VH-VL binders against Apical endosomal glycoprotein (Mamdc4). Designs and how they scored, part 6

Target 1, 160 residues: Apical endosomal glycoprotein (Mamdc4), of Rattus norvegicus (Rat) (q63191r268to427)
Amino acid sequence: SHHMATDFETGLGPWTQLEGWTRNFSAGSMVSPAWPHRDHSRNSAYGFFLVSVAKPGTTAVLYSPEFQGSVSYNCSFTFYYYLHGSEANQFQLFVQAQGLNTTQPPVLLRSRHGELGTAWVRDRVNIQSAHPFRILLAGETGPGGFVGLDDLIMSNHCIL

## First folded at step 19 (VH-VL; from g3 with heavy chain Y32F)

Design j3
Fold by OpenDDE, last read:
Structure j3 (fold): chain C 160 residues (1-160), chain A 120 residues (1-120), chain B 109 residues (1-109)
Amino acid sequence: as target 1 above (160 residues)
Amino acid sequence: QITLKESGPTLVKPTQTLTLTCTFSGFSLSTFGVGVGWLRQPPGKALEWLAFIYWDDDKRYSPSLKSRLTISKDTSKNQVVLKMTNIDPVDTATYYCAHRGYAQYYFDYWGQGTLVTVSS
Amino acid sequence: QSALTQPASVSGSPGQSITISCTATSSDVGAYRYVSWYQQHPGKAPKLMIFDVSNRPSGISNRFSGSKSGNTASLTISGLQAEDEADYYCQSWTRDNVVFGGGTKLTVL
């Protein structure tokens, strides 16, 4: 079965609700040594990824489309992030469930902080929700730092 | 390599609109993370931030002066313009434009400043 | 309101070390995380001396150093020289505001 995978090479895919994230690539936008030299999906300087705008006091937030889990199988979310150049860099993954009548508050599932090196970091979270849910990816770039995202992959059991 | 230069009238009458232009070189406002700010300093007084414009046309204004300020950019000309309405003698100051680089919480390059005197 | 408070003036003799403080109000604690310092000689534009609390730009003398404790950032100038006589401003940057201190006049005796 097909799963939802977004590598940002041709666009945002279904990840169209965003603030503070921008699609970019290294070759044309290398403005700091903190930037990755290559994206993850194509391992290319011309490969695209999402980058936090790195505006002071601004947290970038990316919202997934609404997903529905399966009773038999849990959803999993695999993603790659890049945190380099600042100990103040921060990345957080939230899951926000939509109840019958109201949206529940986001639940923090993953939190990363600081300098993580010059590599894209692979991560995976299992999402268990009785209700439809959205994933929130939040990034905050520290001074002189870089926070990026690439290759967002949902498991087959996560239904749009 | 980075340089900024302020230009505009040096004498303005009260109630008029002050238009200042910052012309820069050594960088582009098409570059991700880059921005240009306007600041001023009345004679013998402290520095005051006025406005800031990011590469993506996102703008910030001093809370106390926001209603009077408009900042804009022309990336192709490497220019940033500041307009300040309803000018008053209290607005007499040296006006600076300054560069902010990617992920910077400071201004690393400044213009030499231009003295604007408001007098009837 | 965002405010950075500096002493109006400090003085020292050549060779001495002086410190200029920059204190944020309680409402500025978050935005006060990264304080920068500028030097300004009469009739000149400000010059960046310290950024992000304690970092020196290229070309800035190691006589200038920065630190922070609590809501107070400090600029220290060691081995004071006549050329150090100037005004010094601290600065912070928040999402919607850039704030400068009132400035400190440093006199070299």
Scores: ipSAE 0.898, ipTM 0.944, lowest interface PAE 0.4, mean pLDDT 95
Fold by OpenDDE, look of step 20:
Formats: sequence, C-alpha cells, structure tokens
Structure j3 (fold): chain C 160 residues (1-160), chain A 120 residues (1-120), chain B 109 residues (1-109)
Amino acid sequence: as target 1 above (160 residues)
Amino acid sequence: QITLKESGPTLVKPTQTLTLTCTFSGFSLSTFGVGVGWLRQPPGKALEWLAFIYWDDDKRYSPSLKSRLTISKDTSKNQVVLKMTNIDPVDTATYYCAHRGYAQYYFDYWGQGTLVTVSS
Amino acid sequence: QSALTQPASVSGSPGQSITISCTATSSDVGAYRYVSWYQQHPGKAPKLMIFDVSNRPSGISNRFSGSKSGNTASLTISGLQAEDEADYYCQSWTRDNVVFGGGTKLTVL
C-alpha cells in the first residue's frame, strides 16, 4: 500500500501552511532541557521535527493540505507528538470540512494536556468526511515546556 | 556566560527621540525561542516593561507606550535597539535590557541599566 | 492600578520568616498563572529569585521559596538576614504583555 508520510527530515512536505511551528533538529536541544534528545523518524540527535515556538499565550497551528476521503475505506492519520516539561502543555487535533456554503468550525478529534514524559507518543485517528477536509494540529507550550510533532502519516485512502 | 549592556545618551531634551542600544554576549538572537526585552524604572518607582523582540523579529509593546516605541534587532551585531519618541521628563528612568530563553515567562539575565534623564 | 498587587512594604527581624503576596485581579487570574520574583537592591539591576511560581534558579538560597494559592502568589523568605533588605517584584507574562507588581520594600529590623 502507498501512503503519504512526512518525517520533516528534508522539509515540510505538503504541510506548508503553519503558524507558530518551526522545523528544528534534536541537536538543538540545548535550547531547553525539555527538548527531546532524538527525533522519532531517525531516532537521531540530528533528526528533524516540528517544535512549537512557545510564545506565551500563543497557539501554534499546522494545516494539512486538502484531502478527500474514500467512500469504501476510512482515511486514517497517524502521527507522533512530544509533550514534556510543563503541565500546561497542550496538543489538539482538529478536522475541518471544506467546500461548504458556509465556513464550518473545526471539529476536535484529539486533545492532550500536560507532562507526558521524555517520549514520542504515537496516535492514530480515522477521518470520515462527506466533504473535502483539512487537518489542524494545534500546540501550546507551557512555561519551561516543549511541544513537538514528527512523522505525520496519511493512509492511502486519504486522497490528496 | 550571558551578559547584556545598555548604551545611549544619558541626557535627553523633551520632545526628542531616545535611542538605546542593548549589546549582548553569550547568546544569539538567531537561536530559536530567544528574545530580548526592554524595561525601565523611574527613580524610586516600580519596574515597567516596555517592549520585547523575538528571534524571528516578532515584537511586543507596552499597550500604553506602543505608539511611541520601536524595537529592532541586528543579529549580526548582537544588538537590540529601542527608540522612544516624544520624550518627556516623566520618562526619566533607568532603562534595562534583559534576556528571555525558550519557553521562559521571565527574564533571567539583565543588563546593569542606564540612567536616562530628561531635562530642558 | 497594576494587574498584580503587592503590599507596599513588609518587615521582619533577623531569623524570622516573612511572606510577600502578589495578587492578580479577578479578571486576569487565568492570564497570570505563572509568577516570577525578582530581588533588587538599591542601585542594582533586578535579580531573578523565583520563576514559574516555585522554581529556584541555581545559586539562589533555599531560604527563598515561592507558592501560589488561588489568584495569589507568595514569596517566602525564611531565616531573614540583613542582606535580604531590598525591593521585591512579582512578574507575569501574557501573549502581548509583561506585567510587574508595584514592588514590596522589605525592611529587616
């Protein structure tokens, strides 16, 4: 099977619309003790991932390109996130339907809060939509914290 | 070791523009998450935040003084500049620049401050 | 006037424990969740003593501690010493603003 995977090692891939996220590498973890020592995709200190800019009171948002679901099979989205260093850390995944007569609010599918340890956490969601849709990944970094993303993987039933 | 030092005129006349420069070492404003802020303290009074600039050139200003303030950076020189227009004797204060690290909600390193007196 | 309110002054004798409060207005309780504290001696720059409510930077005496209850953050100084006489400021940080308290003058009797 074929799927669209973005590991951020060479760039952003199709995830080019972002606010408050930046591509960075683990070797820069000296910036904060909350940073991961290794990325997820390469398990390397020189691997890349997305990190929240951690500006106080600011939510970082990453937007996917527009996808279409399959009628016969569910589109699935697998991703890895890192929440460490603050109980105020927050990560949220939204799905927003597109192509409607009126703007529709994003629908919250996942919400994680707090300190989750020094590990990349795997998650997976099934996305069912009668309309084209976009995925929104939101992160808010608490004081002294770190919020990161890596290895964003769309199943082959998600049509770009 | 992180150090910051404020420089500029110590005497300014009313209505003029005050230009202060913060020169720092031990860190770079190209580093992700880093920022530099300007603060001031009138003699015998409380600390007041003025402006802040992030590594990505994002800027914040005190709501009450925003119209008079401009903050900028020169990463290659490790300098941050603050300009304040239409100076008044009430702006007489010790001016500080200070460092903020990634995900920090505070200033961990401060310059020694420079006293600016506004007088005719 | 400030979003963070401190007592103007506190005093204590050597060896005693004193507490300085920093109270956020009710409308800003959520915004000022994390409070830091600075010590300032006359003619000197502020020095970070406590950050994010209760964390102590390296090199800071364990006589200094921070806590928070409700909308009030507190700085406690135990075993008060003459050198502790200074002004103390609480501070918080929001998306678009950095706020300081009015400062508290600590006198060691």
Scores: ipSAE 0.862, ipTM 0.935, lowest interface PAE 0.5, mean pLDDT 95
Fold by ESMFold2, last read:
Structure j3 (fold): chain C 160 residues (1-160), chain A 120 residues (1-120), chain B 109 residues (1-109)
Amino acid sequence: as target 1 above (160 residues)
Amino acid sequence: QITLKESGPTLVKPTQTLTLTCTFSGFSLSTFGVGVGWLRQPPGKALEWLAFIYWDDDKRYSPSLKSRLTISKDTSKNQVVLKMTNIDPVDTATYYCAHRGYAQYYFDYWGQGTLVTVSS
Amino acid sequence: QSALTQPASVSGSPGQSITISCTATSSDVGAYRYVSWYQQHPGKAPKLMIFDVSNRPSGISNRFSGSKSGNTASLTISGLQAEDEADYYCQSWTRDNVVFGGGTKLTVL
């Protein structure tokens, strides 16, 4: 497709999860002061976001669909994340290229750690890959913390 | 105020199945991140973890006892149930249930425990 | 044998400081990042004294402190008092298991 935006309001969209990410919202079951008061996409206590489960030893992993190689144009990925309530929160963004018959090791493009305050943080990466690739989003919630995602947006130069 | 209370038989015969119920108040197992664990302590011996259940029905069992244990929850009744099959005198212990809150790596609230004696 | 090793017993006189150790024997260092400590008097349920290595719950005396260096967590009790005589357990929470140490009996002389 020419533009992919996922706001989690109706599901995961084209993203698939291996483990540990789930959709939720602030109103109805605010379980901790570490949770955001509002999502990003609708600026609402009833808006949905993706949250990493806070189970010990569990890294939440979310995979994009496979994109075509993007050497001629910047495939731009914009995303919003929320890390609050623990100095041990972790968020990482990887790109994993698809070799001929062998999946390559993921390449780290972003790493964020700890406490980032009570606002959704915007970030953007430009991805260039000679081969088809996937984006991997990994989160691990520290003790008492929160790790969340909202508004995952791929530019129209990211071709499925 | 979070409270937990264990209930079940105090005396059981070998080979029976032990069923213990943890009834709690002040929290719900529908709440994201919450869970309840079961532990035991034979007289004069160390604490031993048995099983744990998360709010999303994810479960963990002690590796040495896994074949004998079943943990389940009834969120509407505020209960967690532990079943242990093929009871033996070595299973004589005080049994505890305990609360795990969101993103906790520990048990913050414990029941008083219930002594289960297995007849010889 | 537990993956968390504690001494079987420690003793001290009133007013002294004592330290109880808890050493992880697993090669997976990340699995034992956060250690908590419980006090248990005879006939009572365990009571949380320290969580996440060094944090005290509300209502716990500041005579109790926790620390960790490498694979070894420590509970330190300063100004030892008769009521500190109890069993003490360390505990960690891995992905697959909740792990308790074997316990340490503290005797106040």
Scores: ipSAE 0.655, ipTM 0.859, lowest interface PAE 1.1, mean pLDDT 89
Fold by OpenDDE, fold request of step 21:
Structure j3 (fold): chain C 160 residues (1-160), chain A 120 residues (1-120), chain B 109 residues (1-109)
Amino acid sequence: as target 1 above (160 residues)
Amino acid sequence: QITLKESGPTLVKPTQTLTLTCTFSGFSLSTFGVGVGWLRQPPGKALEWLAFIYWDDDKRYSPSLKSRLTISKDTSKNQVVLKMTNIDPVDTATYYCAHRGYAQYYFDYWGQGTLVTVSS
Amino acid sequence: QSALTQPASVSGSPGQSITISCTATSSDVGAYRYVSWYQQHPGKAPKLMIFDVSNRPSGISNRFSGSKSGNTASLTISGLQAEDEADYYCQSWTRDNVVFGGGTKLTVL
């Protein structure tokens, strides 16, 4: 398979540019009921996911590697996020096209805010870009909240 | 049960460096989201935040005192150390260390404080 | 120069309700979204009374409540008791700064 799938179980994979996201698992956060009991990939308390650092005024941003779509195939990005414990939680997905001479401003494709329950939420975005692009995943944890990411999956034929 | 205790000299001369140690129990500074802060309060005056250190060794300093402050941690000893250089009588205060839990915008547990007097 | 402004003092009689205000500067309103309150008796460490505007920690009397309107957070103490006489501080936390108000001395008459 040509899918780029990252479940964070063994590392960050190609998602190596990040600020404010930390790879972690539930068993290490017994103090906070806002954390998921299990990750999505393995449905395990010891399964890894990315967690937004809950530092005041800090927005976590995760940058994908550069992707290139094709004329014949569009890119689709499937991802799972977890927003619980605070109405102030935020999650946003941006696409940023990398032009030949200029980098375009990020385009917001998904925006979630608030308390979404005790479940990993599956989402999918279709990305159509004539230029190479990167995905930006931004998270901001509200007071007492949790914002997490797991299982980032890029479709086939979306060239890395 | 979370407890914190400040230790260090109670009398310091001007221009010296003040070193204070916060020894805590009931939590670990390896726990995600946890941090320890230092605060002070001059006699009869308001509380003032000095510095903060996160579990991941990320540090924050009071903007006005940043150049004089160094905060560090020894997770294995459950200690956080604050160093303040070029001490002046104006730095006479009760110094507190305090706990911040995950995703907290406040200090929920405080040490009893230690009075540091700066005098020649 | 972020600051929280509190009245220097407030007073009330036993059984009354009093309110202490904590006002952020207009330029910093967004930075002080979550305000916490501490009580401090003489010679004692501060005690958390309210966190994140209106939440009360376990063990704190329900006589203490918090609210916020605009750039002003308020601590209300109902059924005022002699033991409530203390200094009260509001506090905010931003990415790079933790700010306290100047403190309010509450006198129970």
Scores: ipSAE 0.901, ipTM 0.945, lowest interface PAE 0.4, mean pLDDT 95

Design j3
Fold by OpenDDE, fold request of step 21:
Structure j3 (fold): chain C 160 residues (1-160), chain A 120 residues (1-120), chain B 109 residues (1-109)
Amino acid sequence: as target 1 above (160 residues)
Amino acid sequence: QITLKESGPTLVKPTQTLTLTCTFSGFSLSTFGVGVGWLRQPPGKALEWLAFIYWDDDKRYSPSLKSRLTISKDTSKNQVVLKMTNIDPVDTATYYCAHRGYAQYYFDYWGQGTLVTVSS
Amino acid sequence: QSALTQPASVSGSPGQSITISCTATSSDVGAYRYVSWYQQHPGKAPKLMIFDVSNRPSGISNRFSGSKSGNTASLTISGLQAEDEADYYCQSWTRDNVVFGGGTKLTVL
C-alpha cells in the first residue's frame, strides 16, 4: 500500500492551499537564532520546511487536499513541527469533515503553545470520519519566535 | 551597521504630493521577515506610524491616513518610497524611516529623520 | 482617543529610580501584548530601549527595565542620570496597526 508523504524538498506537493506559510530552509537561520539548524526530512541545513511568516497578528493556515477514509481502516496523520524562541508560539491541527450537504466546523485535535525547544517534535493523530475530510494546520509565531512544519505523512488506506 | 536615511523635499505646498525616499544599508528587503516603516513626528508632538512594507511586498497603512498613502520598495536599490497625497500644513513633521527585523514587533534602527514643512 | 496612555511628565533626582507607565485602553487591549519603549533626546531619532515588555537590546544599560501588570506596561529607570533626561514612548504592534503612546518627558532634577 502507498501513503501520501510530503517533505517539502521539491515543493508543496498536494498541500497547495496555504496562507501565511512559506517554504524555506535552515540556511535562513541567519535570520534568527530561533530558526532550526536543520530540516527534519534530510537533517540538512539546506533541507526545506514550511515557516510561518511571523507577521504580527497573523495566523498561518495550511489546508490539506480532501481525504477519504475506509470503513475497515482509520486514517492516521503523522507530522513534525518546530516551536522555538517564544512562549507565544502556537500550533493547532484541525480536522474538517465535508458532509454530503453541509461542511462541518473544524474540530481541534492538537493544540501546542509556547517554547518547545530546539528540536522537531513528532506527533500523530488518528482520524475517524464517515465523510471526506481536510486537515488544517495553523501556526502563529510569537515575537522573536519560530514556527515550522515538516514531513506530513498520511497513512495507507486514506486516499485522495 | 544598519543605517537608514530619509530624503526628499523639505518644503512642499498644500495639495501637493509628498514623495520621500528611504535609502538603507546593512540589510536587504529580500531577507525573510524584514520590513521598513515610515513614521512622523510633528514638532513638539508624539510619534505617529504611517506605513510599513514587508520583504514580500505586503503593505500596511495607518487607518486614518490610508487613503493618502502609498508605500513601495526597490530591493535592488535598497530603497523604500512613501507618497502622501493632498498635503496640508498639519502634515508638517519630521519623517522617519525605520527597520523591522524578523518576528520583531518594534523598530530597532531608525533614520535621522527629515523635516518636511508644508506652507503656501 | 490614544490607544496607549502615558503620563505627560515624570521627574527624579540623580540616583533615584523612576517609572513610566503605559496603559492600553479597553478598546485596544489586543494591541497591548508586546509593548516596546523608545528614548528620544531633543533633535534626535528615537532609540529602542526595551522590546517585548522586558527585553533589553544589546548595548542598553541594565538601569533600564520593563514590566507589565494587567493593562499597564512600565519602564523603570534606576540610578537616574542626567543623560536619561529625554522623551520616552511606548509602542505596540498589531496586524494592521502600529501605535505609540503620547510620550513622557523625563526631567532629571
Scores: ipSAE 0.900, ipTM 0.945, lowest interface PAE 0.4, mean pLDDT 95
Fold by ESMFold2, look of step 19:
Structure j3 (fold): chain C 160 residues (1-160), chain A 120 residues (1-120), chain B 109 residues (1-109)
Amino acid sequence: as target 1 above (160 residues)
Amino acid sequence: QITLKESGPTLVKPTQTLTLTCTFSGFSLSTFGVGVGWLRQPPGKALEWLAFIYWDDDKRYSPSLKSRLTISKDTSKNQVVLKMTNIDPVDTATYYCAHRGYAQYYFDYWGQGTLVTVSS
Amino acid sequence: QSALTQPASVSGSPGQSITISCTATSSDVGAYRYVSWYQQHPGKAPKLMIFDVSNRPSGISNRFSGSKSGNTASLTISGLQAEDEADYYCQSWTRDNVVFGGGTKLTVL
């Protein structure tokens, strides 16, 4: 049902980080009370997740490889995110068309912000595009907060 | 318990390079998200930010002083060093170093400060 | 001139409340988003009084409170005491800069 799953245990997999995201785990660095006690994929203090470096004025940006257009089949993207410790946390998911004559603006598909408790939250988007496309994941950590990602799962209808 | 202490010369001659060392304990610059900043305060005047260094060696400098400043760290010695070139009497000030933790938009721990006087 | 504007001085009598303002000169300066406040007595290092606009560190009297409206942050000191006489600085943090206000001298009459 899915082609590509990234749990960050051995790296970023097919994802490319532009700025501001890095792999870490709860037990390896007692960084702040806002951090999750466990990752999602392994339910472990030693399991890895992706976390925003939380530098002022810095939006963390991660993007997928280019997928073929998916007009007739729904490309489904399931992901887990964690927003805790600040009402100013922000997370956004965009899709950006590729292979066109002019640069296309990213299209916002999900926007989440604030405090969502001490649990990894599951969400899912369906993508239908006449053109090749990339998924962009952006996070910005509010003061004292945490913004993280784990378990990025693309369905088998998402064709590289 | 986080502590920071500034050290360096108390009297410096014009045109010299000022080297200040921040020695700290209770945290490491290997810790994710941590950073150390340098600030100064001329006698009777306002606080002025000079430079900042993050745990990952990312650096920031005050725009007005950028051409004269170099910040660096030695994680194994728990030290951050600030160098300021071409010292002038206007640089007479108390110099502070201060700590920033992960996702903090402020300095929570400060050194006691060290007065640097530029002779003329 | 500083991107964060504070009044040069404020004064009040013991027991009164006073407010010190900190106004950003542009929307890109951090006074709109996140502001901290420091108290500094003569000859001493600054001390953090308020962070994240309105949060008070452990050990700081609840007479000190912070708030923000638009591009102006405010530090309010209630029940003014002689020991509150000091310089007060607001501070914000942008991607490339740490920005301090010019400072406000509080005089307790």
Scores: ipSAE 0.648, ipTM 0.856, lowest interface PAE 1.1, mean pLDDT 89
Fold by ESMFold2, fold request of step 21:
Structure j3 (fold): chain C 160 residues (1-160), chain A 120 residues (1-120), chain B 109 residues (1-109)
Amino acid sequence: as target 1 above (160 residues)
Amino acid sequence: QITLKESGPTLVKPTQTLTLTCTFSGFSLSTFGVGVGWLRQPPGKALEWLAFIYWDDDKRYSPSLKSRLTISKDTSKNQVVLKMTNIDPVDTATYYCAHRGYAQYYFDYWGQGTLVTVSS
Amino acid sequence: QSALTQPASVSGSPGQSITISCTATSSDVGAYRYVSWYQQHPGKAPKLMIFDVSNRPSGISNRFSGSKSGNTASLTISGLQAEDEADYYCQSWTRDNVVFGGGTKLTVL
């Protein structure tokens, strides 16, 4: 069971974007061979995913709502990404602790780069934090490439 | 086949507002990632970038000219318009519009250019 | 002054190889990672010759090649021909600006 799941079919759900991520779908557009033919959640050319806008020097940033801290290491985050068409594509996942001492920088938990083929890739991280936290998802599309996300799933041990 | 064509006045007087129109075919500014830029080249001088507009109406302006420039698009007409206020003789140049495709870091298609002369 | 510096002119004889440099004037070379090159004959619009450092568009002669080392991108023309006489511009694209070099006049002797 999952506490929070976002498939982007109707919007961003609980996620907030700062810049650079946008919802889109594969069909009805003459965008690029680098794009997936189908989203992950619905396996459909009309299913939605998030895509980095592919503007030079623009890092797309998406962040979660605040979760309560957890020391039992039960909170897991499962996500799907698609990186194709450029060796310079970049995706990063950070955790940022929240609280009175929020001057701490975000902590990198996952980094993926370059060309990862023509399939949505499943990944998962386990999160442990003594303080309330947010997840930050960053993407940057290289020349001619595609960086996308679908199906962001927090386990039921990740408490809002 | 992508084509772009610049149009506007060939002779303008100082202090007037210059309005240039880029009319294009073979692409749409509703297409994700696409954009159009404006550049100029004074006679015998280097190319100078002026402004750029993305498909999502995001805009960029040359820092030295930002206060004088406005770029806009009309997707239904396949047009991008550049306005430059307070024209001066130093603005005499050939003006170009150019296409940027998805995820490109360059201009792949250019208009033929239009010469604008500012009277002294 | 442009953030991309090119020599004002370069010359060579038919059959020689020539190189035109384009150097970022800032130590922040990440913003200028991808450099493209344009050729411009008098009275004509610029023409894309090389994109993203070293990629050649279809229809461009393989005599034209691009490379980059550190802050400096280079356009190389082998087997120089009279028709290569033109102005050449390098260009990069940052988040906020599109930057062109000052241009290099290539003279074929």
Scores: ipSAE 0.666, ipTM 0.869, lowest interface PAE 1.0, mean pLDDT 89
Fold by ESMFold2, fold request of step 21:
Structure j3 (fold): chain C 160 residues (1-160), chain A 120 residues (1-120), chain B 109 residues (1-109)
Amino acid sequence: as target 1 above (160 residues)
Amino acid sequence: QITLKESGPTLVKPTQTLTLTCTFSGFSLSTFGVGVGWLRQPPGKALEWLAFIYWDDDKRYSPSLKSRLTISKDTSKNQVVLKMTNIDPVDTATYYCAHRGYAQYYFDYWGQGTLVTVSS
Amino acid sequence: QSALTQPASVSGSPGQSITISCTATSSDVGAYRYVSWYQQHPGKAPKLMIFDVSNRPSGISNRFSGSKSGNTASLTISGLQAEDEADYYCQSWTRDNVVFGGGTKLTVL
């Protein structure tokens, strides 16, 4: 199977938002100095990214489609994120097992917080799961801050 | 320049529904993260928050008054409307609308206020 | 009673520093983490003086400063002037509510 890549230019692609994330771009919606001047995928003020709505006490949640178990395979997830304008920004990446009779707690794989400068930051996680799974992306924007995502890329070892 | 102005009746009778309009300029409720709140202040008393509406139509209400309050917006007219049902003399107050910008935990711009007097 | 408690009044002489406190009755740090302060003169709308505990909006005198320790936020006014005589409100913003303190009347002697 082939890799899955989402650049948010035409929508959420295979991703589902529970709440709190929305697509936007820099040129048409520059809302505060904390916002990026350009997206990552197009390196453009008109390129789209995903941004947290920045409402007090609200955690934005986005989740992937269900992937097959990957114990024997090196499924990797590469993503770009932007945390600027507040020391209270938070971003977390979880994996949650699926296909079981009981709801399983998400497992934290990455946690990032605070101020990371005026650049999109690349990160990558390797995922191994005995069961089918979903990836959960959670963001919470601190006062005056920005939390954003772009270019969510699953390797071809991540099987839908 | 952001400005807000409250309008509505100055004298109302008990049991009526109070309708207040906030008309604003210098911002749009189509702008990501923006919102408008309503507050009141009875003569000689403390400020009291009533309701808030976000640009995406998400709404919050004071818990003690929630059953009596409705907030709505008309983005094309740059207006936010507050309705309060079953008015009582205790509701006599100066009513304010105020702006919340992106990612703010406060109100940065306020209207001048409008006094609403409820007859006894 | 409001979840934010302020003293009813504070007084000071010109040139002195004074502090107004704002204490949350809930110890949930996340719920009342960020406190803002407003000044209100008689017949006027409130004016933002301090936001997010300690930040000043553009155009606000550096005589006004804010701080927080535990569940108590403080507004400090240094070099007290006659025009500082007003009511002062603290405020927080939770997921479901916007909360104001009961207000403090500052008298400049």
Scores: ipSAE 0.661, ipTM 0.857, lowest interface PAE 1.0, mean pLDDT 89

